# VH-VL binders against q7v2x8: the designs that were tried, part 2

Target 1, 220 residues: q7v2x8
Amino acid sequence: MKLILRGIANEFIKSFSFKNFEIDQNFFDKLITKEAPAAANLITENEKINSYELAKLKLILEKHFIKLSNIYSNNRETVLSGKSLKINSTFLKIKDLENQLPLDPSYLKKDILHKGTVRSGDRISSNGDLFIIGDVNPGAIISANNNVYVWGKLFGIAFAGKNGNKNASVASLYLNPLQLRICEIVAIGPKEKPKGQHPEIAILEDNKIIIKPYFLNQNL
Short names: E, the ipSAE of ESMFold2; O, the ipSAE of OpenDDE; V2, 0.75 times the mean of E and O plus 0.25 times the DockQ between their complexes.

## First folded at step 2 (VH-VL; framework fv_cosibelimab)

Design C9
Fold by ESMFold2-Fast, scan of step 2:
Structure C9 (fold): chain C 220 residues (1-220), chain A 124 residues (1-124), chain B 112 residues (1-112)
Amino acid sequence: as target 1 above (220 residues)
Amino acid sequence: EVQLVQSGAEVKKPGSSVKVSCKASGGTFSSYAISWVRQAPGQGLEWMGGIIPIFGTANYAQKFQGRVTITADESTSTAYMELSSLRSEDTAVYYCAREDYEYWSGQYYGMDVWGQGTLVTVSS
Amino acid sequence: NFMLTQPHSVSESPGKTVTISCTRSSGSIASNYVQWYQQRPGSAPTTVIYEDNQRPSGVPDRFSGSIDSSSNSASLTISGLKTEDEADYYCQSYDSSNQGYVFGGGTKLTVL
């Protein structure tokens, strides 16, 4: 489920579940400082929410000076739950629920954290930074608009800065890729395997991909 | 500091109903959820249902649906649990408990304040 | 629906560490938060752990909670065991499919 905040010049979207209603404290601190009531729309898909759970959510939102104004759901029981609490509630098919979301991707988390091996044939793409806890095997492709970090061995293809960020980097505990790409610049992997296992980082300098050791104290 | 104060012990006949009260003292429960949990002699805790007093919205465990009704009166800061069609197996201590959430994060503290319990004996 | 299974009793000597498990019969233990309650004889329960591993104010650091997805279990660990820790301990979680709370059967802790 998603919560869209309105009553501010920009709309905000939050993704949450009833396991943990995560609220950005910095955002709500800013909202409370304005001393203005805010309104929110709740969008739920493929999830049933009973009136008790919905009332709990409404209680939490009201503690933050937010009025739950509208509910959009593809579950008819969730819509009935909303109506029982006197909230404007509308049944929508899943395709139509997407039309309730903000179009600006800046409101969504761009970074991806992937845990596990990325195997041959797998593809993972991020609109921000990409963090891999595991190995990236030959035949796998990983990409990010910003940086790519592999806490493991990189044997596949890595593409950083794919949306034009020339300051993007690719770092790994063992950097031996088939191919590296940063923005439009491509480098085919080294002919010889690294002699030892130590962290390395690939960056763009003078339109060339340069690979160097990465140490915490490198610049000191 | 808030306390939950429950009504006194009751002895009931099979087939009758009992209504137990739970009053917030030293505060209100309008910003909290209230759960009802029972414990038969020598047995464990069993959740019966709960209510969000400010909205009057209740939910019940499937085992008790149709027999239990949970209500609240915000003006007196009192929640009620009514159990009908009593059986000897309903002999238990009945607790009310407050569910609290952290203001900023919505973090759930669990059932952090409990009433002293109400012994309901169903005599046969 | 699911059940939470705890050992009926555990015992240990003062100063040692004891661990009480709470195993979920179906669905992932990590799908919903687990709370732990302590009930001393003649008293109502009190919270010792909330949201898997958090301690309320006033609960000593000797109490800790953890989740093990491989065994589908939550655990309450009490180190530096004291006689005042003798109590019944209950785990509790939420069943999203039945939309209600589930308690474990309880564990009686004896300090010998």
Scores: ipSAE 0.147, ipTM 0.619, lowest interface PAE 5.5, mean pLDDT 81

## First folded at step 5 (VH-VL; framework fv_cosibelimab)

Design D1 (at its last look DockQ between E and O 0.30; V2 from the best seeds 0.00; counts 0 for: pae E 2.2 > 2)
Fold by OpenDDE, look of step 5:
Structure D1 (fold): chain C 220 residues (1-220), chain A 123 residues (1-123), chain B 112 residues (1-112)
Amino acid sequence: as target 1 above (220 residues)
Amino acid sequence: EVQLVQSGAEVKKPGSSVKVSCKASGGTFSSYAISWVRQAPGQGLEWMGGIIPIFGTANYAQKFQGRVTITADESTSTAYMELSSLRSEDTAVYYCAREGYYDILTGYYFDYWGQGTLVTVSS
Amino acid sequence: NFMLTQPHSVSESPGKTVTISCTRSSGSIASNYVQWYQQRPGSAPTTVIYKNNQRPSGVPDRFSGSIDSSSNSASLTISGLKTEDEADYYCQSYDSSNQGYVFGGGTKLTVL
């Protein structure tokens, strides 16, 4: 099970995992934060919780001024238990439960959206994700602790995963960078690239930068 | 100080029903679960079920499922246990107990107990 | 589902130390916390140990609880045994599979 704590404005505070048993007093300490959580979402995978136990959880949370707002589970009985307590409860397949997990706050809180062309000599750096709506010209340098997204042409230098995130990526509608860097791995773009007009994404695979077409879901 | 006071002793015929009450005082009632535990003469303790008054949500031991009904009245801070289709084997002292907690899911213990109610089932 | 098994009776002289075992039949004894209740004749049970080894207020430090994973059992230990300790003792835990509480069979402690 996982609890996702949120503030009064539904902002993410923190999340933590716990078992339905072998829980110690430290669990309660996790509920006490400087940010004063106001709500919690419960995510359960392959766990059956009856209404009685869920009610206990609800009461404990409420005593700490935390509202149990949502339950996401792949167990139907758990969902029904939640509903019986008038808790917004949603049945999800296992594959979809992960989608209810918040992204790392370190990435989300420091995202940058830049609109416009990044010109030669310009530098833009984000401590989260970097979103560029426009072109990144040669001589420009863009970087992010996490992902770099260029909704345009990337001709400059892009650095993703500044903090060592090996899952960081660089994506662009037209990916032709002078240089790509993901974490410690550097790749130099080809001098001549065919004028293809399809999105591409650069990722790390086997400690190498691999560029792949970014395909849309064909089943849509 | 929290106190649980139960109703008096009962003598019942086989096949009949008995309803035992448990009145709580000295603390909050609605937000603490109340469990019922019985003890046959010379035997051990046996959990029957429990209720969270504020939600009216009850949980029952499988052994008693369908035969026991646990309810609560918040206005009077009283929990009830009704056992139907009584048998001689149901002769026991029935206790109500509050579920104190140190854990949100499984970390509960019975921190306060009623004085017990003797229910005798005899033909 | 599991059961908790206790010895039927134990006896010891005043001043000595006695240990009452509580063995879980299946699953790990460490999966759920164990409580111990004292029941004197003609009285309702009272908690002497909760959360394996914690004492409620008013319970003497002569009472202690422990868990042994190797034997899959919990133990209640009473040191400096007193006449007033003569009672029935019950271990209790929670069965997650049944979502209900389970008591041991109880142990009669006689102070000789």
Scores: ipSAE 0.488, ipTM 0.772, lowest interface PAE 1.1, mean pLDDT 90
Fold by ESMFold2, look of step 7:
Structure D1 (fold): chain C 220 residues (1-220), chain A 123 residues (1-123), chain B 112 residues (1-112)
Amino acid sequence: as target 1 above (220 residues)
Amino acid sequence: EVQLVQSGAEVKKPGSSVKVSCKASGGTFSSYAISWVRQAPGQGLEWMGGIIPIFGTANYAQKFQGRVTITADESTSTAYMELSSLRSEDTAVYYCAREGYYDILTGYYFDYWGQGTLVTVSS
Amino acid sequence: NFMLTQPHSVSESPGKTVTISCTRSSGSIASNYVQWYQQRPGSAPTTVIYKNNQRPSGVPDRFSGSIDSSSNSASLTISGLKTEDEADYYCQSYDSSNQGYVFGGGTKLTVL
């Protein structure tokens, strides 16, 4: 069977036999968090799955912040099992199951340039670099596979290098975030910062997030 | 800490039924599967079935299908196993056990066990 | 539709190492994780190994687990054997075809 997961900006396909299901802790924990949850569609072909087994799958997925949204199967017992758990479940012939697979994402825009304030409740995620011309308010979450640049004040949550890029950085004109994350390293920002600081950049150094002065030049 | 406390020993006649309770405390009840495992005198462990309380979904070993009913009451954090049409061969200690969660579907382990309930079936 | 076969008994001296085998009758031992339980007389079982080779908190590191695809078996190894280790040991795995759990027949460990 195939589990199609859709997070903020990316999709990934997990293929497995239900009989030997195991979730990849390292991969999923890097990409799917309580703050960046995902939804899943389960596509099964010729698999008999009872309600007890599906319930366990649902609970394992929820543990990893994944909502099981839809089940598509050519097995009627599996469809009935999903419906008994109040999961949208649809019987499809084998031919039609292919229509539930994601399209090739090769043409997705990589970098994002956002002009304006990112407000509380807003979420912006980039598959490359993320440039914000404006402020990032408390309650906003911004993320990028690579670097995050905020030409303004950063108060919210910023997550750079979310695909494992340890060389990723977070920079802003006023770096005062609720939380910084670079790759798997998390730091909580201070509630108050000294006045008069330059633009700052956060990087990984020796598995620690280090904040340094940053200045604009042609290498920016 | 998580504890599972079972009801007391039972003596039953052949053809009757028995209902064993398993009360959980010290942890989350509804989202953990509770299984029932029995052990006849001088014999090994035998899985009978289990239930996931939040969904009310039960699963039974084929050997016991049709004779066993497993239920759960979320309000009291209690699971029940009822075995009907008792025979002398059903004399055993009956354990409830909680299935721990980790990142596998088919390899859960029983992380907490009840103290066991002796059910004796004699004429 | 598989069985887990264990030796009926094993024995070994205190301080030595004992290994208890658990052989799967059909399909690969690697298809589903293997758990190990210890049961002392008059007591409920307790977990000593889960997920083939992981120890729950509080289980001494002298308990270890492994699987071997060539013999299609799992093994529980107890080093530095103590008299308190005298117990019955059961392996357990999930049978996906029957959608249920299977226990091995059990092994009585005697410490002489």
Scores: ipSAE 0.491, ipTM 0.792, lowest interface PAE 2.2, mean pLDDT 84
ESMFold2, look of step 5: ipSAE 0.409; ipTM 0.761
ESMFold2 (binder alone), look of step 5: mean pLDDT 89; pTM 0.908
ESMFold2 (binder alone), look of step 7: mean pLDDT 89; pTM 0.905
OpenDDE, look of step 7: ipSAE 0.182; ipTM 0.629

Design D4 (at its last look DockQ between E and O 0.02; V2 from the best seeds 0.00; counts 0 for: pae O 7.9 > 2, placed apart)
Fold by ESMFold2, look of step 5:
Structure D4 (fold): chain C 220 residues (1-220), chain A 119 residues (1-119), chain B 112 residues (1-112)
Amino acid sequence: as target 1 above (220 residues)
Amino acid sequence: EVQLVQSGAEVKKPGSSVKVSCKASGGTFSSYAISWVRQAPGQGLEWMGGIIPIFGTANYAQKFQGRVTITADESTSTAYMELSSLRSEDTAVYYCARESYWGDYFDYWGQGTLVTVSS
Amino acid sequence: NFMLTQPHSVSESPGKTVTISCTRSSGSIASNYVQWYQQRPGSAPTTVIYRNNQRPSGVPDRFSGSIDSSSNSASLTISGLKTEDEADYYCQSYDSSNQGYVFGGGTKLTVL
């Protein structure tokens, strides 16, 4: 099991793993920090936890002035147990639990730098940013948890922010994708683009994908 | 100082039920888990179940599922254990025990309640 | 389901050291913390060790606890044995598969 501790303003403080039902001094020491945690989310994978066991955890957290705010689990009994305690509890499949973990800043991200053309049939997926120095051909699919940068022509499918990062962007020297996706929002590219090339960036604003000129150092 | 005072000894007939009380004093009641543990004559300790009064959540040993009900009344600082369909092998001393502040051991025990089941 | 097996009785002289074993029948002894309780005749149990090797306030440091993964057991050790240590001793652990507490069968300690 994993706890994610947050402050009064919902800011991330820390996360850590622990063993169910056996609370020791190390667990208590993790709760006592200068940042004064106020809330916690619990993430469990494949663990069956009854309402009494969750109530013990909730009680311990409340004794430290920490609200157990959310439970995410792939075990239906655990979710039902949490709901019986009036804790917001969400069933997530294993794949979705893993995706929930990237919201934890301690999660190790692996950026990818790829040199060369991404050819039809190739799939490149990054758990962080994805940088391509080359073209992305129409049959290729590239994706990232965060940003996608193509120093070349983007013709294939690009998916940024695949774990929910709404600040994610897709940028290229020639932005002409078959499909462009940021989080849950999808845009289908036109069949042809006008003459002339300049760097463009796609961002998510007000639940719409907006494409604009991309100028490095324009904020300096 | 925390004290747990249990109800008095009882003599019961087979097939009946018994309800033992455990009144806590000298501290906060609602935020401490209360367990019930029994001990047959000349035998060892056996955990039956427990409750966290502030949440009203109870947990039961598999052996007693369907026969035991554990409740708590925050207004009187009292936990209860009811055992139904009594048999002669249910003759035992029944203890209530409070878990420590962190919930890692039983830090206070009641004096025990003898329940005798005989015809 | 696992069981915790203790010797039925142990004996030792005042001033000496005694060790009471608690062997787990299945699964690792290290997967769940072990507590130890003392019960004198006619009295309710009291805790002498929790979380394998910790003492509650007021328990003398001559009481110690340990676990041994190779024998899959926990041990309660009482050094400087005193006549007031004569009691029944129970180990206890949590069984995650049945979501409940398990006690050992108990060990009668006699101080000769």
Scores: ipSAE 0.057, ipTM 0.588, lowest interface PAE 7.4, mean pLDDT 85
Fold by OpenDDE, look of step 5:
Structure D4 (fold): chain C 220 residues (1-220), chain A 119 residues (1-119), chain B 112 residues (1-112)
Amino acid sequence: as target 1 above (220 residues)
Amino acid sequence: EVQLVQSGAEVKKPGSSVKVSCKASGGTFSSYAISWVRQAPGQGLEWMGGIIPIFGTANYAQKFQGRVTITADESTSTAYMELSSLRSEDTAVYYCARESYWGDYFDYWGQGTLVTVSS
Amino acid sequence: NFMLTQPHSVSESPGKTVTISCTRSSGSIASNYVQWYQQRPGSAPTTVIYRNNQRPSGVPDRFSGSIDSSSNSASLTISGLKTEDEADYYCQSYDSSNQGYVFGGGTKLTVL
């Protein structure tokens, strides 16, 4: 299992692995940082953790002024254990667990404004919001930790909420992505979409992607 | 072409349970939600709940909360709906339906399964 | 939460135009897409309109959908009515408040 420490602004501080829920001196040494961690995310892969073990971890973290904020696991029982302790716990497939791991401190929130067409083969990723003025062509991949905005046509692959932000959204003037992902939820778009064009926004509701029209209020 | 094939008609006694299956073919299964919609004789369509197989999470209409269980088996591309404590009012045709890629409408429907509850 | 209200029945002669309304009880009809399903006797529903006004492949252009914010309703319009159009029609939308799908009560269309 891995513990990801984050600061008050949810900035990445450090991550480390520990096994068998061994909370020993080595664990504490890893927990110590010059930065002031305020939150921690637990990522477990193929590990069954009971509520007692999680409670212990939670307590230890709290003593260090760290909130156990999220649990990500591919083990259902672990997720249930987390939920029983009122910890935000999310079931993820193994493939998606890796996406919860920040690669390096460069994961600091950075919003990106891109002007121009994102072409096939291009990849744009933001550690914050991603705003694109232009089209995202088929074969392009765009992603953001938070929201994706495409002021143009979205035909490529879009991934919002890379860090598990369930409030993340994908909005575009013409939403027709090959693939749309928000957090762990994936939707595959059709090859052809009706020609009628209007702004749309994709959000998560009840752990599914819902597309809504993005019309202006006619009464305003 | 995507097809949803449901299990056959059921006759049940009040108080019993029924489990209806819905096998999907011709497309991806795991990432598309499957919903269950029933229709009593001469009545309208009523959404019961749905599941996203890959996530394994089901949601239910409040009316059926605690009495319906929706599951999915990714290995067989089959969704299930189990309704317990059956009543005569549960007599209906039960449909499985695949939600669209955006999860806002039903793009494919099963043929329906008649469940008759009678003493 | 909200309800969708449809007329119980409508009837019209072949070749004519018929409109079926679907009124949302609360919230804006435009806040979520509205779909229409056709159900012939003894058959499963089929989608004839999705996302307010889009037609699936195979659905003739005689079928059209619209939204009217002023009346907070959606409408299914069938022009050039044919005998084969005789069916029950249901509108449907998504209720974010209860995180569930909502169907109208259905409208029986009789072709005279």
Scores: ipSAE 0.017, ipTM 0.506, lowest interface PAE 7.9, mean pLDDT 88
ESMFold2 (binder alone), look of step 5: mean pLDDT 92; pTM 0.936

Design D5 (at its last look DockQ between E and O 0.34; V2 from the best seeds 0.00; counts 0 for: pae E 3.6 > 2, grease 19.7 > 18.9, SAP .515 > .496)
Fold by OpenDDE, look of step 7:
Structure D5 (fold): chain C 220 residues (1-220), chain A 119 residues (1-119), chain B 112 residues (1-112)
Amino acid sequence: as target 1 above (220 residues)
Amino acid sequence: EVQLVQSGAEVKKPGSSVKVSCKASGGTFSSYAISWVRQAPGQGLEWMGGIIPIFGIANYAQKFQGRVTITADESTSTAYMELSSLRSEDTAVYYCARESYWGDYFDYWGQGTLVTVSS
Amino acid sequence: NFMLTQPHSVSESPGKTVTISCTRSSGSIASNYVQWYQQRPGSAPTTVIYKNNQRPSGVPDRFSGSIDSSSNSASLTISGLKTEDEADYYCQSYDSSNQGWVFGGGTKLTVL
């Protein structure tokens, strides 16, 4: 079971995986986001969820200004449960459930400034430049139509130049991404990187991603 | 402060039905689940079922399935528990309880309603 | 589904410490939070511990809760026992499998 949160005011997406609706430690706390209000999609595979359980989930989400917008499931009973709660619920085959990945927000924001750590399962996308003040952890995905700036450590996946901007770049105080993408070009980061911390920038040269140190202007 | 006020004691014949009310005040009603718990004389607490008023969705303990009906009226902030086909064993104090904000525990209880089933 | 088992009764003198156990019959005790309710004679239950070890406002710090996964049990500990603590105590947890609340059988605490 996956719950995908999408910010309404920004392009932040957060994904959660969980089994059943057990009231375990910190379960609901994890759902709390500063990005509220938000919309949530529930994706279930081979899971039967009754109306009461969905109602409980819906209630908690709504208390935190999160709207449970969609349910996608290969279980017909789950779909029916969702519909009974006036939630847009769609039956999908298992193969199609995988296609219900987080999509870009429908709203247009040009530049995004994000403060804080981007954690595993989080996705931030900008229709302009994306600037992160904080770390981007492994499992996080950040993207931008233009440049990606990480004022911290980049360990996740970064995608610059979504719209084909060949001048797009990815810069970080510590650049060690799992994967870099600029336009259609993909590079995989080395498994081992020196411990030395200095700013680096990834750019396209000759249709290849190159990483170079980012130095301050010496004439300043 | 949140208060749950239940209806008064009931004396019923076997085979009849009883409907107990629980009125909430001092807070929001619709966004909190209400549960019903009974306690036979000298016995422990037994959960019967609950309802999420805002959605009108109820759940029941298997033991009471088909015999208990839990409803809620948002306009009056009142929850109801109706138990049918009463038996002597149903003699108990019936409590309504509000589930907490997160639904983790029962944070407020009604004063209880004694239901006596006797021929 | 599961049951919660408590001792029928415990007794102790004022000022002492008592512990009431609550053992889950199946599944992990850590799968869902455990609550403890106090019920004095002729009164409705009141919450003394929620989420394993949290105290509602107004509940003295003499009351504490814990979970022991090795024994698959929860415990309510009352230190500095007072006469007013004499009551029945019930543990509670949510059963996700049947979507229902489960209470222990209750423990009568007598303050000697």
Scores: ipSAE 0.756, ipTM 0.913, lowest interface PAE 0.6, mean pLDDT 90
Fold by ESMFold2, look of step 5:
Structure D5 (fold): chain C 220 residues (1-220), chain A 119 residues (1-119), chain B 112 residues (1-112)
Amino acid sequence: as target 1 above (220 residues)
Amino acid sequence: EVQLVQSGAEVKKPGSSVKVSCKASGGTFSSYAISWVRQAPGQGLEWMGGIIPIFGIANYAQKFQGRVTITADESTSTAYMELSSLRSEDTAVYYCARESYWGDYFDYWGQGTLVTVSS
Amino acid sequence: NFMLTQPHSVSESPGKTVTISCTRSSGSIASNYVQWYQQRPGSAPTTVIYKNNQRPSGVPDRFSGSIDSSSNSASLTISGLKTEDEADYYCQSYDSSNQGWVFGGGTKLTVL
């Protein structure tokens, strides 16, 4: 089986193959590394997959905020299983399955300014800095090669420095993400809600993600 | 801490059905698969089927297809296994078990429910 | 469609090492991960090994697992055997063909 990962603008991010429905930590890192995908298409050849097995894949993808959007298979039972989960599922002959792996890297602006709420299921990726004027809801994923700035509340997943920039940061007016990632370092969001109404910034120090307040020296 | 608590022992007549409950606490219920495993007296473990509660999708071992129904109620964090057309060979301890986050093993088990099928 | 075959019983003295085998009848043992469960009398099973050779938190490092493609089998090895290790042990793997979990027949470990 092949999983094709795409962003919010339907841009290709990557693809990888796997043999069965065994999923581990390495699979998770591949899903989020470098650019946070928003959607996945499953392409299978000569495999009978029941709805329970597809549901397990759908479950782990949704836990990581990736929508399983399409299934393409030359197995009729696999297509029916996908339809029972209300996933767009298409029967294709083997020769037509190859057409479902388009390689069309789209140009992304260096910096992105986004006005409005980033809703659950939305994904935004920048090749530079990412500026959000609005909230980032749970189930949303935002990423940037450099810095991520949220003028609002950050509840979703934020990934700064996805191209290896260890000096990248994530800042917001209310920093309460499900997950933060800076370069190759991952931190799970705090269980406790932030108390203050001051901006916070997450940075890398000593291979750890450290959260610091802004405006600490307002008395100066 | 995650805990699975099952309903009490039952005595059933051949031809009837039994419905065993498995109530989860201490963790997220809906996004973890729940399996049912039985063990006849002095015998080994036998997987019967499982369910993913958030999707309501169940899967059954072929041996039990047509006799077993596995359901889940997200509002009460409870999974159910119903086995119909009971025979004496269905006498067993029935366990529920939760699959781990990645679905690669059973990380929590219920205490077991003895179902005895006799006249 | 495969079966997992285990010896019915094994025994060994405290402090020694015991190995419990789990042989897959068809298809490769390497196709799907193998888990091992310990069941003490009157208790529900608990996991001692998953993904062939990984230990859940709290399982002593004297428990180890391996697979051997040439014999098409998995092995659970318990070193420094203690009386508390006396239990039934089951291997488990996923059967992709039948789309479900398969358990081995179980092995009764007796600590002499």
Scores: ipSAE 0.401, ipTM 0.771, lowest interface PAE 3.3, mean pLDDT 85
ESMFold2 (binder alone), look of step 5: mean pLDDT 93; pTM 0.940
OpenDDE, look of step 5: ipSAE 0.682; ipTM 0.861
ESMFold2, look of step 7: ipSAE 0.374; ipTM 0.749
ESMFold2 (binder alone), look of step 7: mean pLDDT 93; pTM 0.940

